# Designs tried in a protein design chat: VH-VL binders against UPF0179 protein Maeo_1037. Part 4

Target 1, 145 residues: UPF0179 protein Maeo_1037, of Methanococcus aeolicus (a6uvu3)
Amino acid sequence: MDKRITLIGSKIAKTGNEFIYCGVLEECSECRFKKICHDGLIVGKRYRIVSVRSAKHPCIAYGDGVKVIEVEPSNNFTILIESKKALEGLTLSHSDIQCNNILCKYYNLCHSEGMPEKYKIMELHEKIKCPKGNSLIKATVSTIN

## First folded at step 1 (VH-VL)

Design f2 (framework fv_felzartamab)
Fold by ESMFold2-Fast, scan of step 1:
Structure f2 (fold): chain C 145 residues (1-145), chain A 120 residues (1-120), chain B 107 residues (1-107)
Amino acid sequence: as target 1 above (145 residues)
Amino acid sequence: QVQLVESGGGLVQPGGSLRLSCAASGFTFSSYWMNWVRQAPGKGLEWVSGISYSGGSTYYADSVKGRFTISRDNSKNTLYLQMNSLRAEDTAVYYCAKEGWDYGDYFDYWGQGTLVTVSS
Amino acid sequence: DIELTQPPSVSVAPGQTARISCSGDKLGDYYVYWYQQKPGQAPVLVIYEDSKRPSGIPERFSGSNSGNTATLTISGTQAEDEADYYCQAWDSSYDVVFGGGTKLTVL
């Protein structure tokens, strides 16, 4: 069912975490795990971690090493939305949060390229501390049609 | 179609040197990690060394580190193992092994092996 | 470092099911691979990623991996299956670890 294995940094290798695949790094050109880590993943696509293997492997891109994970493409997206628009069951039209801080750890949740025109809020999670002072909450949203 | 052919094995005295070669054909050699795996007479398989696509990264078992050097020539589709300071416990059949294309560290094709005997 | 333990030998009559175990601490957290080696020949990959068969490997070969033990199963064992079988896992301490091997005898 579209599940595959890859490797990701040990500190973020947790069941339930999501990430956007960003492509191959120059440092990966000589990596033993290049094929398992990168083949079959689509740049810009969101993936959800469904299981984690406990063994750590060395990686030049991650100082604490990497772990093998099983992922699936996410039809549900985890994004950040303005708290004042956050209501479970509400259907919203996608609009990007105006922010150019690409070094923010939340940047990909605020600027999801894969977001459809409309989505439904399925579940609200924790509020996050935005470095630029925006009032944001983490939400699981479902794509519609 | 995939073929790996080892050569260079033989009898050598302790402290001596040998260079093994593995001629590869039937696949895009430069697109795969390559390894040497050995097997002492009547014993099991032991991984010896591995080398990245271009040869820029090399890895060794602790038992051979500092004595063996793995290298490759992608223009000749050939893998090498330079063995120095040989010991009696290095006596084994040495296999050239190609890594699989999909998941993890596994060997989808092996050569027939070349025997290295270290004895006085 | 994970250490892989295999029984040194397994005997089975033709047509019976052979089961070869490979044990290691929390082995189910790793992918396991199986190789067949006939006398005087190079090893041949028969199972990869716990349970998958390479093209050309008979359907009677199957694999599983759970908890501390991976198992290679050969259903309806044939005379030509007589060989040494090795399990292999990748490990955080070094990339490739082999089990000690199991000699399968088909009488």
Scores: ipSAE 0.007, ipTM 0.580, lowest interface PAE 8.7, mean pLDDT 83

Design f3 (framework fv_felzartamab)
Fold by ESMFold2-Fast, scan of step 1:
Structure f3 (fold): chain C 145 residues (1-145), chain A 122 residues (1-122), chain B 107 residues (1-107)
Amino acid sequence: as target 1 above (145 residues)
Amino acid sequence: QVQLVESGGGLVQPGGSLRLSCAASGFTFDDYAMNWVRQAPGKGLEWVSGISWNSGEIYYADSVKGRFTISRDNSKNTLYLQMNSLRAEDTAVYYCAKDIYGSGSYYPFDYWGQGTLVTVSS
Amino acid sequence: DIELTQPPSVSVAPGQTARISCSGDALGSKYVYWYQQKPGQAPVLVIYGDNERPSGIPERFSGSNSGNTATLTISGTQAEDEADYYCQSYDYSGSLVFGGGTKLTVL
């Protein structure tokens, strides 16, 4: 089913904790863990830790090492929203920002893959520096059926 | 309790074929990578092949590449090893082994079957 | 491909510490796993991830891994520890490799 195995920092590797998957880190140099660490995870999607293995593994990105965890998807995504629409608890209809700059590091968050017609803002994060001058904030949103 | 039961071993002439099976029980089979390890009489352990939980990742030892094929049927909780073009040096007890980490890992092995003997001789 | 070298045999008196080495180029940059095998039986995992013990493995078993050498240490060695011991590691191409094995004799 939706459960996957991955690695996360030892200090936050605790059953019930959630995190947003941010993609492959440039600091990750341990080739042996490439498949297990990133297999089947979707950038911008929130996951919940279901179980934690006891062994610690070295990782350049985490000074206290990492642990193997089993995760399952949360029904949440990370996207960029116009600041004027960014209010926790607000329900929005999905619409992409008008932009064709595919080389922008925020392109995938502005043009979110797999977004539903409607979503609810669950949590607001940091504002981003938009090269085109749009006022944007990162937000965690939940799907609505 | 976790159990792995191998079958399909026997006596085969050089150039022949055999198919080994490993029936797994006591754990969620489709969450774990599985491996075959062999041991020639009086010799050490030699890793043969490994397969990820979804068959998306498969590896072979150089000594068997092109001759052996690993596969799995998650609906039947069964691991297979199709052995073709058998040589005298393939004579060994073949063990089925379960990966300790789930899903995308293929090392180390926390449970082993009792093994099945394959003898390649005329 | 990498090769793991173990001494063919190690002998200790009961109650003494047994040390079994496993050597390979830059082995300390990889994880090492250890298996115990008694005659006529399947191998049993005794150490994984350099120095982690599976449930049920006695506390007297420990491991280390630094530089080019990993070591399995059995403190207060008992008669039932007499067995063949194999180290295992990997290369980054996905191949797994075992050491040649060490026969531990407890006299």
Scores: ipSAE 0.000, ipTM 0.514, lowest interface PAE 14.8, mean pLDDT 79

Design f4 (from f1 with heavy chain D99E L100G Y101L Y102W D103F S104G S105E G106L Y108A Y111I; framework fv_felzartamab)
Fold by ESMFold2-Fast, scan of step 1:
Structure f4 (fold): chain C 145 residues (1-145), chain A 122 residues (1-122), chain B 107 residues (1-107)
Amino acid sequence: as target 1 above (145 residues)
Amino acid sequence: QVQLVESGGGLVQPGGSLRLSCAASGFTFSDYAMNWVRQAPGKGLEWVSGISGSGDYTYYADSVKGRFTISRDNSKNTLYLQMNSLRAEDTAVYYCAREGLWFGELYAFDIWGQGTLVTVSS
Amino acid sequence: DIELTQPPSVSVAPGQTARISCSGDNIGSYYVYWYQQKPGQAPVLVIYYDSDRPSGIPERFSGSNSGNTATLTISGTQAEDEADYYCQSWDSSTAYVFGGGTKLTVL
């Protein structure tokens, strides 16, 4: 798949950010930007922002306006894994971290929805401080394999 | 390769009607929104009307609302502009223009026809 | 509802920089497009998304857009650049709007 252009909220329009395309909202059916915002993207597929235009557009779906971005499909994403299992190049079977602290700022990285059963560790980043005492490290993983 | 060819222009009396056509070739017509832009002799460009790729959404400049109707036939790769209740101030070259290249980073009038002249006079 | 104002004419000597303005209230919050039109010809897109050039448009063409003014800049202006130039904008609730056009004379 080649790079595509689309519109996304100004606050999240940053090179390197990822998102899952969720389909066309009802509000967008009346929007002149419907084709540029949504056409050519696959529902449920993850995309990475590779470039961002500086200008903003007002848009009903985003209170702070939207920016034009260029995206490409992404098979890589960021999660938190146990440090003892963290080795670049290692293929892991996904298992849930036992934690119900929904107020933790790391909760979404520990409990990523749509995780494949197996993934490969591509790159290790910083260790995080876990309020529950788990030894966790931030990692970029690939769903390819 | 990508081409837009307008036809249907001519001399018409005030209060009369005229239908313009724009034949598209070299691209998947139904994937693109289409527009009509006019230019009176010696004057600037004025956007007249636009239509979505599906044909479900149409837009008009205030100067033509209620008098002009934009439509398309995707099976014939053709855009139309039905002009009713014509006035002297509608005299202009009418251009057919394609809106945006979704996959090419353009969201503008990237391809234009050569235009067809409409003269409203006695 | 955006109203775009351009100077009617701009004159420049060959090799000098031409600047054509397009003024509108808060135009910097909208994308601006620029078209070149030579006598008897259809317009040609020369700048899109404020500052980007289509393939085939010379690097001497550039654009900017901030506050209340968008500007088309032609550096090292050549005789072949003599033409009418139009700015254009749009938003999610408004139809397309063109500026009145600027005649660029290269003498």
Scores: ipSAE 0.005, ipTM 0.502, lowest interface PAE 12.3, mean pLDDT 79

Design f5 (framework fv_felzartamab)
Fold by ESMFold2-Fast, scan of step 1:
Structure f5 (fold): chain C 145 residues (1-145), chain A 123 residues (1-123), chain B 107 residues (1-107)
Amino acid sequence: as target 1 above (145 residues)
Amino acid sequence: QVQLVESGGGLVQPGGSLRLSCAASGFTFSSYWMNWVRQAPGKGLEWVSGISYSGGSTYYADSVKGRFTISRDNSKNTLYLQMNSLRAEDTAVYYCARDTYEYSSGWYYFDYWGQGTLVTVSS
Amino acid sequence: DIELTQPPSVSVAPGQTARISCSGDKLGDYYVYWYQQKPGQAPVLVIYEDSKRPSGIPERFSGSNSGNTATLTISGTQAEDEADYYCQAWDSSYDVVFGGGTKLTVL
């Protein structure tokens, strides 16, 4: 099923809003909401909020607390790609960035789970320089046939 | 094969205290959240308390908060529930129950339960 | 706050289908779990995540959950299925919530 329940900051918990899931924080390891917040979501994937519950809950990551939301995937992913290959509207075959540094803070965006074999670049964001010297750019990509 | 064995139940006066134990075997105890769930005679199930795999986080139902303390000793594969200021409505069979997901904080549902230990609070 | 409502009892003849409901506001937005409890015994998980069966649970047990109601269905009910059945869900307060239980009698 595409629909999931998660928690997000109270200020952005509004039906119709979209967000990109960024992964689990170290502080979440023994948080009572960890499974509901994080399980079943794909790092770098965009989700759309379908419904919002009214109750607020405390959260270390959100100062104004979090609310339960129901989400569905938008079929878009946020990934890091080589700047030289980054052009909006371009269709690319998925090819892992050749990097084995599993401790890198960008590792999950370079090796995004759920990536299709081919994708189309929808939008380009900020440029990133990594410890290995690769010139990377954050991109929103969409699945294609 | 997962086994959970509770002990420590008995008859106690209102205002009294009891300490329950749950001996776990057949799995890596230190990787799982553990819970206490109770059932009053002829009534349904009620979640009481949960503890994270390291013991660093504890949670309680409003009905027992401030009176009960959950703890664990991972070196002995044992879960505990210290019950203070006991009331008649605390009379129940207390079950030790394993949270389903390894290294999860979910308190989502319970895949294994002990046989239970009866706590009776009466004069 | 969500409250889970179950019928207190359901009766079925051997070999017929038993259906036990569990109702709560927006329950279909949450996973539902079902436990079987026989007299003097600990509960046994029979359905998890709305519709999945643990290893060792007979194929005749199935579950569904949509809208405000989850249903445990036992096809070709056997005498050994006579027990109390409890549904469980998470509510908006993120507490574990159990239904009041349904006594299934197989006549």
Scores: ipSAE 0.014, ipTM 0.577, lowest interface PAE 8.0, mean pLDDT 82

Design f6 (framework fv_felzartamab)
Fold by ESMFold2-Fast, scan of step 1:
Formats: sequence, structure tokens, C-alpha cells
Structure f6 (fold): chain C 145 residues (1-145), chain A 124 residues (1-124), chain B 107 residues (1-107)
Amino acid sequence: as target 1 above (145 residues)
Amino acid sequence: QVQLVESGGGLVQPGGSLRLSCAASGFTFDDYAMNWVRQAPGKGLEWVSGISWNSGEIYYADSVKGRFTISRDNSKNTLYLQMNSLRAEDTAVYYCAKDSEYYDFWSGYGMDVWGQGTLVTVSS
Amino acid sequence: DIELTQPPSVSVAPGQTARISCSGDALGSKYVYWYQQKPGQAPVLVIYGDNERPSGIPERFSGSNSGNTATLTISGTQAEDEADYYCQSYDYSGSLVFGGGTKLTVL
């Protein structure tokens, strides 16, 4: 098992959640937790949270604090795609949805950082209600490289 | 003022058992993980076992797994090491040591307070 | 199952700089701790968190940790610094590991 330890914001520290590791934040370079944040994760790779420690710790990068999590690599992940492109089994080239609303609760699913150049749609889920009126649907996708 | 005092060491025959105690004073015992570290005569330091503040995380060196049991009683500020099936190679001074990292986080960030050690001799 | 490798001995003249290395795979991604042990005594923590000194440890002690190697540096080494020095780190499985120790001789 290729399990690793890291820190993530308390609000998103939940078993089963996935994220793309974007590297260490400059703000954490002199933090006592820098070694945990940095340990063995690959920038641009997707990880799934497999366990969460109960304690919450203060961190300047996260207003609600951070929790220690254990992660493992994941090749399947959730994104939002345009409904007109949503066909199970289809291989897509990644392109961001054109939207500047960074306060939208769906922003990170529409504008996932570190996305692979190509991915395959494995499963379609529910459509979301977009504040800008875009027709979007949640999809589980798999990396292709 | 901050102090750890080990006791319970002595001479024991191979296959025997001993229970070590470590009495803590001068700090909030239940805020910290605790460790046992040993040193054979003329040899280097070897980590034996560690326990988190609440006993929720317990770790052992491979050399002692299945034979030694670490435990703590926070109401008495005391750490224990139950040693069973002792072997000649377990002969060492046993130190208890306080983890430098704060309470329910990760045990194993270094040890800032050490006891004086208690000698365990396993021979016939 | 990380292994930490230290030289078995280092010798320096009084006033000289002593450097003790500690090597391990990806050690720079973890914190390193350094202990001083004199004959018949318990170990004393002299460096924690790669490069920090506990209260009471002289300024001549410093540390670094990068890549695969951590280094304990003692500037202007004094006779009372003669001792065994151990590095220590951890892995995220909960195991702690000590280096084999380095005997520092000041003559």
C-alpha cells in the first residue's frame, strides 16, 4: 500500500474526498508542519483521503485550521463537464469551463488544477444547478496517459 | 522540575518477564506521547516502543513485537513496559522519554526529556 | 524501515569545526533530531526540528537537513563537547529510527 501522510483544510478533511496535489504553499515553508505537507506527494497527482485524524491544528494557510490525513493515489476522480459532452465511455481532452466566479461552491470541480491532458468518462452522475446558467453534470473520469 | 524516573529493572533469566515503570512529574503528562528507548552495553540507542497521549496509537520496533507491551496510566502520570519472553539480546539500559510533539498529533518527532534509565540484565 | 547512517567517529582539535553527517533516504522530507550522550549519562537533546536549539544549548551547535543528508555542526569545538552524537528521525508508520552514533573526540 502506497499510503502517505499530509495536511489539508479541516472543512475538506473527510474520508473518501479526493484532491489534486498542487505542491507546498510558500506560507508553510517555515511552519512546524512543513515536513508533513511535503512528504512524498507528487505535484499534479490525484489522491484520495483514506483516514482523518480527529485533532484540528492552526495554520496560516487555512482559516479553519488543518487536519492530518492519510492518502493514497487515485486514478478515478470527479469533475463537472458540459452536458453536451457527457457520454459514458467518451475520451475528452481537458478544457476549463469559461467562468470567473471564484466564489461558486462548484468552482474547483469546474476548474480542477493539475488535470491530465486526456481523461475517459466512466460514469455520469447528477446535473448541478449552475449560477451562470451553464448546463453541467458531475462525472467520474479516469486518467489516460 | 520536569523529570522522568524509571524503575523495575533487574536480573532475569531468559524466557522471564519484567515490568518497567516510568514516573513523570513537572509537566502535563497526558498532553504528550511517550517512548521507551534502550541501549545495550557499549552499543547505540535503539527505539523500542511509543504510545500516544490517549493510548490510541501504539507502535513497536520489530525486535520486540509480540513480546513487549507499552501502556500508560494518565491518572498516575506513569508509563509502563511489560516485557515477556526476554532474551539475552534484550540486555540494556531502558530509558523512558517524552515526545517533543504536542498531544494527539503524531508520535515520533523527537524526545526532549529523558529519564536516568534502568538496567535490565537477561542472563543465566 | 528507514536506515540512518553516521560516521563511527570524528576527531577535531579544540576550536575547530566538527561536522557529523546523518544520511537516509529522503531524510530532508522529515525532521531530524540530534542527541549528545556522555559516558554513564542519559542522552540530551541538542537540536530539534532540523536546526532549532533547546534552551541551554550553546550557540555553537547548529543543524541542517536537505535531500538525503542532515548535518550537526559544532563551531569552535570545546573539550566538553566530546561525546557520542546520535541523529534520530521517524517514518509515517510510527517507527522511530536512530543513527548508529558518532564518537566525537576533541584533542
Scores: ipSAE 0.000, ipTM 0.505, lowest interface PAE 13.6, mean pLDDT 80

Design f7 (framework fv_felzartamab)
Fold by ESMFold2-Fast, scan of step 1:
Structure f7 (fold): chain C 145 residues (1-145), chain A 120 residues (1-120), chain B 107 residues (1-107)
Amino acid sequence: as target 1 above (145 residues)
Amino acid sequence: QVQLVESGGGLVQPGGSLRLSCAASGFTFSDYAMNWVRQAPGKGLEWVSGISGSGDYTYYADSVKGRFTISRDNSKNTLYLQMNSLRAEDTAVYYCAKEDSYGYEAFDIWGQGTLVTVSS
Amino acid sequence: DIELTQPPSVSVAPGQTARISCSGDNIGSYYVYWYQQKPGQAPVLVIYYDSDRPSGIPERFSGSNSGNTATLTISGTQAEDEADYYCQSWDSSTAYVFGGGTKLTVL
């Protein structure tokens, strides 16, 4: 529980997406939405988007605007892993997928910043079509301790 | 300059086979995933199959899995669709479509299509 | 397993705003693309990544995607915008999925 309302970039504002809160940007110190945008979030903690409102608002930190989202703290991370390593209950060490395609819609799931050194595969989801030819599965993983 | 040209369509009896080709020009063919999308007469678009730029990964709609095989020859800038065990419901215009640059973004370039008719 | 549902037709007067919906369970969690198809022609991409326009597509075309519905909006609709419009996304089975299409009539 303990859902919080905040604002995030429109392209990131999708139900099920997760992010790590990195703190208040200097530009946000004068934003009229500062309180709703950042109040109650903990630096370094991962949050999951559980609801998105359709209205788009201008924001100096995001060129494409922001949307109101409802978030919950997340102990689980959604990432992409190689199919050959995709076994429910397996504990893996974090190893970045070699790819520099920053325009890929899956880039953040392949290169998730702030992933713990070790994680456990909790649930396997859909396989994805990788434009670089990697055989990848979307997975929910949990931090170890 | 960027162009996709399909060929190989025609009339075939149920249970027969056809091989479609798509000749690509004006871009670095091996850098892009390619797809086949079909449209039955008077109906909507239906994705059929896709292949990665390298050709190492292929994907199929459930309706064609096990009957159709997608492939590519990057040295000839050509995409193929081998269609076996054809059914009346496979009757459609088959389009060759290129994915935009790097991701699962969009089909940014389409050919004009080639008609496949499965009938006696 | 996701199905994309579009209204079969939408009618609008010239100069008015046309809105074409594309409904799918939790579609706001995926990117949506829109194509325009005129009779006898191949489809043309008009919107990608929910709301971005390819070069050469008029600025009157815009898109949005949230919750269970994506929308293509054509402001100041013109006669040449009369066409079939298809939304497209991908589903959890790694397949591309198209909506059934919407015929836009400008009268």
Scores: ipSAE 0.000, ipTM 0.478, lowest interface PAE 20.4, mean pLDDT 78

Design f8 (framework fv_felzartamab)
Fold by ESMFold2-Fast, scan of step 1:
Structure f8 (fold): chain C 145 residues (1-145), chain A 122 residues (1-122), chain B 107 residues (1-107)
Amino acid sequence: as target 1 above (145 residues)
Amino acid sequence: QVQLVESGGGLVQPGGSLRLSCAASGFTFSSYWMNWVRQAPGKGLEWVSGISYSGGSTYYADSVKGRFTISRDNSKNTLYLQMNSLRAEDTAVYYCARVRYDILTGYPFDYWGQGTLVTVSS
Amino acid sequence: DIELTQPPSVSVAPGQTARISCSGDKLGDYYVYWYQQKPGQAPVLVIYEDSKRPSGIPERFSGSNSGNTATLTISGTQAEDEADYYCQAWDSSYDVVFGGGTKLTVL
């Protein structure tokens, strides 16, 4: 029931489409729509587009402009997990990676907001080597709660 | 690695029913949107139906609305198409296809099954 | 409803450039995808999001999309490229639309 208004690229702004919110891009700091576009969205959380408005608006990140969309959250997250624990279909107990570097570009995927205590690995993506030497892999996970 | 295998096709009389299945392997089935696309002998591709990864949203071509029902069982990694009130025009090879969902790559049909033939004739 | 129109056939000599068009009202506002289908086989994705190639697809395949027309271009066409080619887009209702297909003959 938690519906939010945001902006997304015109070509992908279609009812029923889903996306994972990856955070604010550096170039978006100059965008007048930054607050409405990004405010209230949770990094790593999946959203589904439930309505699209026809008017296009200029956007630095999208050459074909953006459209106003209404989104609702889904029950999946994108996170980083240790590669040695990564197997599609496996249910894991979430444990915080011991790291206090909040400026690391991977921090939000290592410490995703709203993570349940247990989750199921749905899909594995690219491998990532972090500055602390951890061997990590990006994964889409489903909440069991 | 990624495999989609359709089954359930065959000969059926007009007005009859048929249930198609698509068995998925080599990927996390429950993370992908799935579609059915058909092709009449010697003709082009025609989209039939689509379903979200949870099964909560379904979409149909106008030509099949009210007659066909798409569904999925994520515990069995299987996609289904229940076809009722079949017509001669429904004769086609039916493909199941996986949709990649990604803001960077859009929504292509990145993998297709081999297809299963449905023939509607008396 | 958006409708995608392709020429039914295109013929090209080996080594020449083949161009296959896909036309639709304001098609440049949509992402276009291209699929190759050889006789007796399932379709294969060759171009996604107007101009991008999946891994494994030869660099001779390229795409563009502007205004009302998207184009699939095959430079230095080879005999193995002989196939049917389909363009595809998602309409605003999240329905899938395919073009009628183009038979590419390399002769």
Scores: ipSAE 0.000, ipTM 0.494, lowest interface PAE 14.6, mean pLDDT 79

Design f9 (framework fv_felzartamab)
Fold by ESMFold2-Fast, scan of step 1:
Structure f9 (fold): chain C 145 residues (1-145), chain A 121 residues (1-121), chain B 107 residues (1-107)
Amino acid sequence: as target 1 above (145 residues)
Amino acid sequence: QVQLVESGGGLVQPGGSLRLSCAASGFTFDDYAMNWVRQAPGKGLEWVSGISWNSGEIYYADSVKGRFTISRDNSKNTLYLQMNSLRAEDTAVYYCARGYSEWLDYYFDYWGQGTLVTVSS
Amino acid sequence: DIELTQPPSVSVAPGQTARISCSGDALGSKYVYWYQQKPGQAPVLVIYGDNERPSGIPERFSGSNSGNTATLTISGTQAEDEADYYCQSYDYSGSLVFGGGTKLTVL
């Protein structure tokens, strides 16, 4: 009931596969399928493929073309959090990093669109160094039910 | 043992000012966000204001914005609420309440006994 | 911009199960907290994070939260459980919101 349609590479378009939506590539800015591929998807959020259609379509980002898929949110987001708050299993409340630099390449991961007020840290990834001096770590977080 | 002791309540006329204090003991004050919650006589609870461990984050309920100021002095383990332009509807018992963590968390694990503020002529 | 609605009163006999509801739009997507308040006393946290119990709170207290309704359940209600109970959550602006309170009478 919360299903969306999108397009993904033919080689990875398999029912049960999951992916994290990473936003629009620059190569996609003039793509005719951009609206279908990207509308309604939240950057950093994990989606699960629930069905795959057989037709292949050309795509600049995927040399073997793309297929139409139906996806469901898997209740997970990828975000950046302060290292001192980074502990697997920890539940965090809304507490945005104070930063208004919308030109930063990490801005979308620091200010993930559609993030719920409560989330649980599921997995920690690589640390990154913020241009403003914050010590940040990339994390997969889960929406609390 | 965690203790929060409020003081500074009393009778004040409409338009007047009062400053409430909350003395904290039994824990490292700097590790916790602090809050004020009030309760009018015979009525329910209403969150008033919260402040993070370092005073870097401060929130107010819409009913008190522009009139009340929350602050803390970590060297004295004390939380304050400066109340200006008081109205009859501000009459309530004011509770000092500790947040779960150093950030502005959404729930309170310890409360003081409260101090009564009466706004009346 | 959530409003939390509680029944104003609930009555149970000693040993019965009391259930106190707290309703709000999409409340199941947020955490709910429950406080007990006895006359002349400060509130006491009895449930946090929908269903977690602080140290010192009896096992008979439990919580749930799904859809639009959170519920505080007190199994085998004792006379000492007679009190006002408040649910609490937050809205998308970061403001904290309390329910109107429920008076539990154990008779």
Scores: ipSAE 0.000, ipTM 0.470, lowest interface PAE 21.1, mean pLDDT 79

